# VH-VL binders against q8rwq4r167to367, part 13

Target 1, 201 residues: q8rwq4r167to367
Amino acid sequence: LALEDIDGSPSFLEKALQFIEKYGTKIEGILRQSADVEEVERRVQEYEQGKTEFTFDEDPHVVGDCIKHVLRELPSSPVSASCCTALLEAYRIESKEARISSLRSAIAETFPEPNRRLLQRILKMMHTISSHSHENRMNPNAVAACMAPLLLRPLLAGECDLEDDFDGGEDNSAQLLAAANAANNAQAIITVLLEDYGSIF

## First folded at step 23 (VH-VL)

Design c53
Fold by ESMFold2, fold request of step 24:
Structure c53 (fold): chain C 201 residues (1-201), chain A 123 residues (1-123), chain B 108 residues (1-108)
Amino acid sequence: as target 1 above (201 residues)
Amino acid sequence: QVQLVQSGAEVKKPGASVKVSCKASGYTFTENWMHWVRQAPGQGLEWMGVIDPSGGLTYYAQKFQGRVTLTRDTSTSTVYMELSSLRSEDTAVYYCAKDWDLEDYYPQWFDYWGQGTTVTVSS
Amino acid sequence: EIVLTQSPGTLSLSPGERATLSCRASQSVDSSYLAWYQQKPGQAPRLLIYYASDRAEGIPDRFSGSGSGTDFTLTISRLEPEDFAVYYCQQYGQWPLTFGGGTKVEIK
């Protein structure tokens, strides 16, 4: 339950998402700009030692990197391998209307409810940030670039390809090319989910 | 902040090899790929290849296959580009370049560039 | 591979004028994976635009990108003295990564 502690109260992740939605929308480069690595490490340690609340004066870039840290450390990807495959298949539909309909169906029909909740929650924060792009300069493409690897980990690991697009045993060049293509696909999928957020969610 | 600092200019004779270094700082070196791009005098930009520093995997553009070698030293956060069997047309400025400093992400546009290393091949 | 053809090769303009630079791809560039760079003499390229239309951090609003498929445009709405440089497009939809031949924007 990534968004709730055992007692039903908001988790550290949920609190950080709320902080970014409230204080991150006017911050140029939010989710893109790195925080001081020592500050992020300190803040994670403070959380582990009981400082689980964010105050209004904390640096939004530090909180953003805390979100990424938590997502990276989840024991399984927010989107499983089979769910990544379903999203990739839907994304490759060339008609825009059919693509959106298929993405909506894949999320509604293929995702376990906890995974759908988590993905939708993170995308809500991302959508909020990208809706203020005139101030923070983070358009949907940029937000997706920053977050897609954390959301679609199996796709980048080569576990989701539709057809024989990936040959993991052939040679060095084949592996890097496949990884580059997977990264582009991950970013593109998340961008569509953001741009058509209201239609998909 | 992210910084890419390349080795100094080189003058080489035809048939020799050159090894250009690119020292990275301001991010976790093994998390991002490093690309190499060259620019001959009065010419445009030409992508040469890419290395993943975490495992040393490489991909080379076909034009350079067999002549270029990309390596890295994780202890010094440095990537090296070696070009062998130099010809006069290899005279160029050689750049290392990378995407954003995001963990495990490989967008393939280049927001960070080294300052460039001029390699001159002449007798 | 995807060949990028930039036009014009040279664009001679005065400060304050609008510059329009074209980049045409030999085949469709999926998801608008196209970037634009500015390069001044003796300097490394500087990223201006990625995803065809998104401005990189710190790039002024006078720079804008547009286009999709095979046809892409960089527009500088009002040239400043520092904008006289060479501009390159680059696709990253597939390997090998390729650049256009450049458009030199020079003072008339």
Scores: ipSAE 0.640, ipTM 0.844, lowest interface PAE 1.5, mean pLDDT 88
Fold by ESMFold2, fold request of step 24:
Structure c53 (fold): chain C 201 residues (1-201), chain A 123 residues (1-123), chain B 108 residues (1-108)
Amino acid sequence: as target 1 above (201 residues)
Amino acid sequence: QVQLVQSGAEVKKPGASVKVSCKASGYTFTENWMHWVRQAPGQGLEWMGVIDPSGGLTYYAQKFQGRVTLTRDTSTSTVYMELSSLRSEDTAVYYCAKDWDLEDYYPQWFDYWGQGTTVTVSS
Amino acid sequence: EIVLTQSPGTLSLSPGERATLSCRASQSVDSSYLAWYQQKPGQAPRLLIYYASDRAEGIPDRFSGSGSGTDFTLTISRLEPEDFAVYYCQQYGQWPLTFGGGTKVEIK
């Protein structure tokens, strides 16, 4: 339902994704450059009050931050903890062919269909942006860096390890190291999904 | 937009301590980590450690473990770096630095740098 | 700890020439977690490249990064007068974060 309102019409998120796919491809730093938080909140309020369509003259950076805002506020992560674990296992396979096959299988077989559809839809927008990197300077790595924390929330929250945390100890500084590693893993997973989008989806 | 403004130059004797401040503005202070990097005269860059301002958790490079302390004051959006038991080889420019200003984002490259604080350790 | 070794230490070139700077890691830097910085005297470093090959915002196209694993290269296709500076590589694949020793690009 994240992409559709109850009557089957496109949601705010879907409309914002369509706007970025159409008008964001030529914008340098799209998805990376922040808009002002108050401007983003005003635009969300305007939608709720009846301004239900984006027009071509709206600031793409504001619309991009509307997408991020909606993803942060979703009641459940686009990718669950068990799905994050499945992606992490698949990503660590050394052979490129086996890795792609395992990622495809994990998404097709492990994800509930609504979550798979949402992830695929967001990645489609991201893939479109990164395909125009000469114009916008947003290569797959950069787009993944900006979006992966919003897509793989359980991984960044430390909920996806493949083992119990008994060998990690209780060192408080270990939490920052784990967060840094999780961020790198999240970015790397999403980068592979973008670079091989057609083979995975 | 993002600004990192550091405290002024310091001259210290061997064995003393120094405390350098880094005041952040133009973003939500608690949403991004702050790193410290130093550079001795004519030398390269050396990472010292990092602080998460939201909870105050820190991680220090092994070389500085036991001598460096990072703290923050969220009410003033300021990070502090204290280095103790100073010796002449601690003479350097000290930088605060951070990644992009995105919520929930922890990249480890440095797009924003303070202006640097020169610490001179001489007898 | 990943040690980054930059070579050469000094590169003496004329404006208009191509500069090629090397950074070798003691271990593989997975997913190209490598950045490049430019630094001029009295200034903080300036980010040029991240993820080994992605240009930072506002960086001219004459700067390019390449490489993977243990071997990375910064190329300046045609040196401009403002490009004479010291260049550092930095890895962020694991802690501690480490920098190379630098390559000074100076006018011949």
Scores: ipSAE 0.584, ipTM 0.834, lowest interface PAE 1.9, mean pLDDT 88
Fold by ESMFold2 at other seeds, fold request of step 24:
Structure c53 (fold): chain C 201 residues (1-201), chain A 123 residues (1-123), chain B 108 residues (1-108)
Amino acid sequence: as target 1 above (201 residues)
Amino acid sequence: QVQLVQSGAEVKKPGASVKVSCKASGYTFTENWMHWVRQAPGQGLEWMGVIDPSGGLTYYAQKFQGRVTLTRDTSTSTVYMELSSLRSEDTAVYYCAKDWDLEDYYPQWFDYWGQGTTVTVSS
Amino acid sequence: EIVLTQSPGTLSLSPGERATLSCRASQSVDSSYLAWYQQKPGQAPRLLIYYASDRAEGIPDRFSGSGSGTDFTLTISRLEPEDFAVYYCQQYGQWPLTFGGGTKVEIK
């Protein structure tokens, strides 16, 4: 699956996550600063050609973008449209404590186990980075901003919306406003999952 | 390096139009939105609107509806802001601005700014 | 529309002093979608703070942001000569995006 190769050994994604957890915590702007696209593609190719281990001297920004590359290239969204709908509905609850409880329930009860495991694993890496924000300047909000578009793709695409979807089919300005609101919601949802990681998972 | 380079200063008469360009480099032009913000002499900042370069979709602040048009040319990585029916109070510095250079990202603060284009509207 | 009111309009201080700048919103800015900018004469604004308290890349530790809801603060712990400028807050919780009127920090 996304975290394991066919033989059960750690996948490229899992190894990259481990690398960032070990070597990314002290890197200013980790997960935010872009690496050269050609370097990222080259590193992915090197893995496919047999360089299956990361060494401590590799650039953490390249490895971080390898994680993003793999997430973008997954055959389906890490969080499906129905799962995004469940998270959005839980997030809209006004009470902070009820919201956290509902988010936990949505993840435990509506996510297929592989999707829950993937989300939890990526959030674990993100939690580790944000726990060292004094050194890397990546507070939970910033880490969530960088990763939410990759994790909650159906929400940004408008595929999770309920009855209100129909207000913008032909209205160009309504589409941009809806996208801006979805992006803010995605970032806010991931921030809560990240800040309350231990309570939710 | 992300860079936003704007066209030069313009002097216009009331009732005319002005078209300001903003050429982007150092990132994938179609992946991020581009905003326009103006600043009248001695005054604060005012958001005018935004364009998504991938499809050309726009949103304009209500104050500028009907007078502002944002367009883009993906072959030159350039956004254009046209303001019509100019008045003396449109005298300002006009900026293009954008967020981080992340794919499908809309966080709406402005880490990158063009150098600004002074538009003077006088009789 | 969310109106941002900055105070004071002008803050006259000496190098080495602590500056405290206020930004008050007409309604709650959810999830701390609030940024701060510095602007020097003849230049574009420079981002200092986003999400109310997160420092932008390359911004020194003497700049800090705090607050939530309707009340936000930018603090410069010890003014340097290059810090004398105009400061703006900006909200991005809803459209239209809006800025405060600015606080000019000048040499006393």
Scores: ipSAE 0.591, ipTM 0.830, lowest interface PAE 1.7, mean pLDDT 88
Fold by ESMFold2 at other seeds, fold request of step 24:
Structure c53 (fold): chain C 201 residues (1-201), chain A 123 residues (1-123), chain B 108 residues (1-108)
Amino acid sequence: as target 1 above (201 residues)
Amino acid sequence: QVQLVQSGAEVKKPGASVKVSCKASGYTFTENWMHWVRQAPGQGLEWMGVIDPSGGLTYYAQKFQGRVTLTRDTSTSTVYMELSSLRSEDTAVYYCAKDWDLEDYYPQWFDYWGQGTTVTVSS
Amino acid sequence: EIVLTQSPGTLSLSPGERATLSCRASQSVDSSYLAWYQQKPGQAPRLLIYYASDRAEGIPDRFSGSGSGTDFTLTISRLEPEDFAVYYCQQYGQWPLTFGGGTKVEIK
C-alpha cells in the first residue's frame, strides 16, 4: 500500500515518483543535491495534513527529498534482511549473465509481492533518471549511490553480511570498515538492478 | 555552499604534536564522514584516516595508527586531527576532505576539500 | 593495499592537443571504484571523475575517464590553458584508500 491509498488512488509516494519522472529528468544532480531543510519539513507537514498533490512549479530537489523521507519512515525496509542476503549472494556470482539470472530468481523467489512491487517501482523512477544522465549527470552508479542505503537498510546494518565482523563491543574501527564495505555492496547491487532492469523485472 | 575551513600553518620540532582543525558548514555535519589526506612537498596524496562525526568512530591507515587521533565537536561542526611524535617526514600539507552531502551514504571519493594546513617539522 | 602507478610522470603538450593519462592498479579495483583529481599549485585537489567514467558536477565534457580492473585512463580531448595541472587517480574499493603518484601536464 505504500504506492496506493486505501481507495486505490496514488499515494503521496507514487505522486512524488511521478513528479520526478516528469520534471526531474533534466535537473542536474537530481536525487543527489539536498534541498532546503526547512522547505522539506514544511512540505512533509503539508502532506501529513492531506496535501498530497504536487504542482508543476515545486522544486524537484524538494520532491526528491520528500521521497527519501517517506522511504526512511517506512516501518520496515523495502528489502528485508533475508532478501538482502539473497541479493548479496546472487550479486557475488562472477559471470554477468549468471549474476543477472540469479538476481532475477532471488527477487522472484524470496520477496513478498508488496515489497517486490515497491522496489520495482522505485527502481523504475531511478532508471528513468539515469537514462537521462547526459542532461542531469546522474548515471546509474550515482543514482544507486543516493538511493541504495534507503532500499537495503539491513545490509548497511550488518544483518546480511556473509563475512565475519567484529561487533562494537570489541573494535569500533572494524564497524566503520564494515559499514564502508556494506555501502559499496549496496550501491553495486542496486547499480546492477538499474542497468539490467528489463532483464530482472 | 559546502565549506571546509582549516586552521593555520604550524611549525613544530621533531617529537612534538600538532592538532589541525577543520570546520564544516553548508550541510548537516553528522551525516557524512570526514577524511584526512596529506601531501608532502613535491609528492602525491596519502590517506590518513576517517571519522564518522555522528558517533565519533574512526579508522586509521596502518602507517599512522598509534600517532594519529581524529576527534570532532558536533556543537561547532569541527573535526580535529592530531598527529604525535612528529618527524621531518611529516612535513606536508594536511587536508580534510569529504564525499557528497548525502545521509547514510559513504562514497569515498572527495568532492569537497579544505584549503589545506601546512605543517613544517624542523629544527 | 592497492598501489596505483600513474604514467607518464610528466606530459608536455600544447593547448588544443589530446592528453592521455594512465593509472594502473596492483590488483583489480572492483566495480570501477576509481576517481580522478586535478590539482593546481597552491590549491586543494578538484574531483573530475568518479566510478572511473562519471564526470563530477561542473566538469566539462572534454574530460573523460575509462577502464576497469587494473587499467584506467583519463583523457582530455582538447587541452585548454586551464588544464595544465597535476592529475591524480584514487581508488576506493579497499581501505586504505590510495592515490597514484600523479601526472604533471605542462605546457611545452
Scores: ipSAE 0.657, ipTM 0.850, lowest interface PAE 1.5, mean pLDDT 88

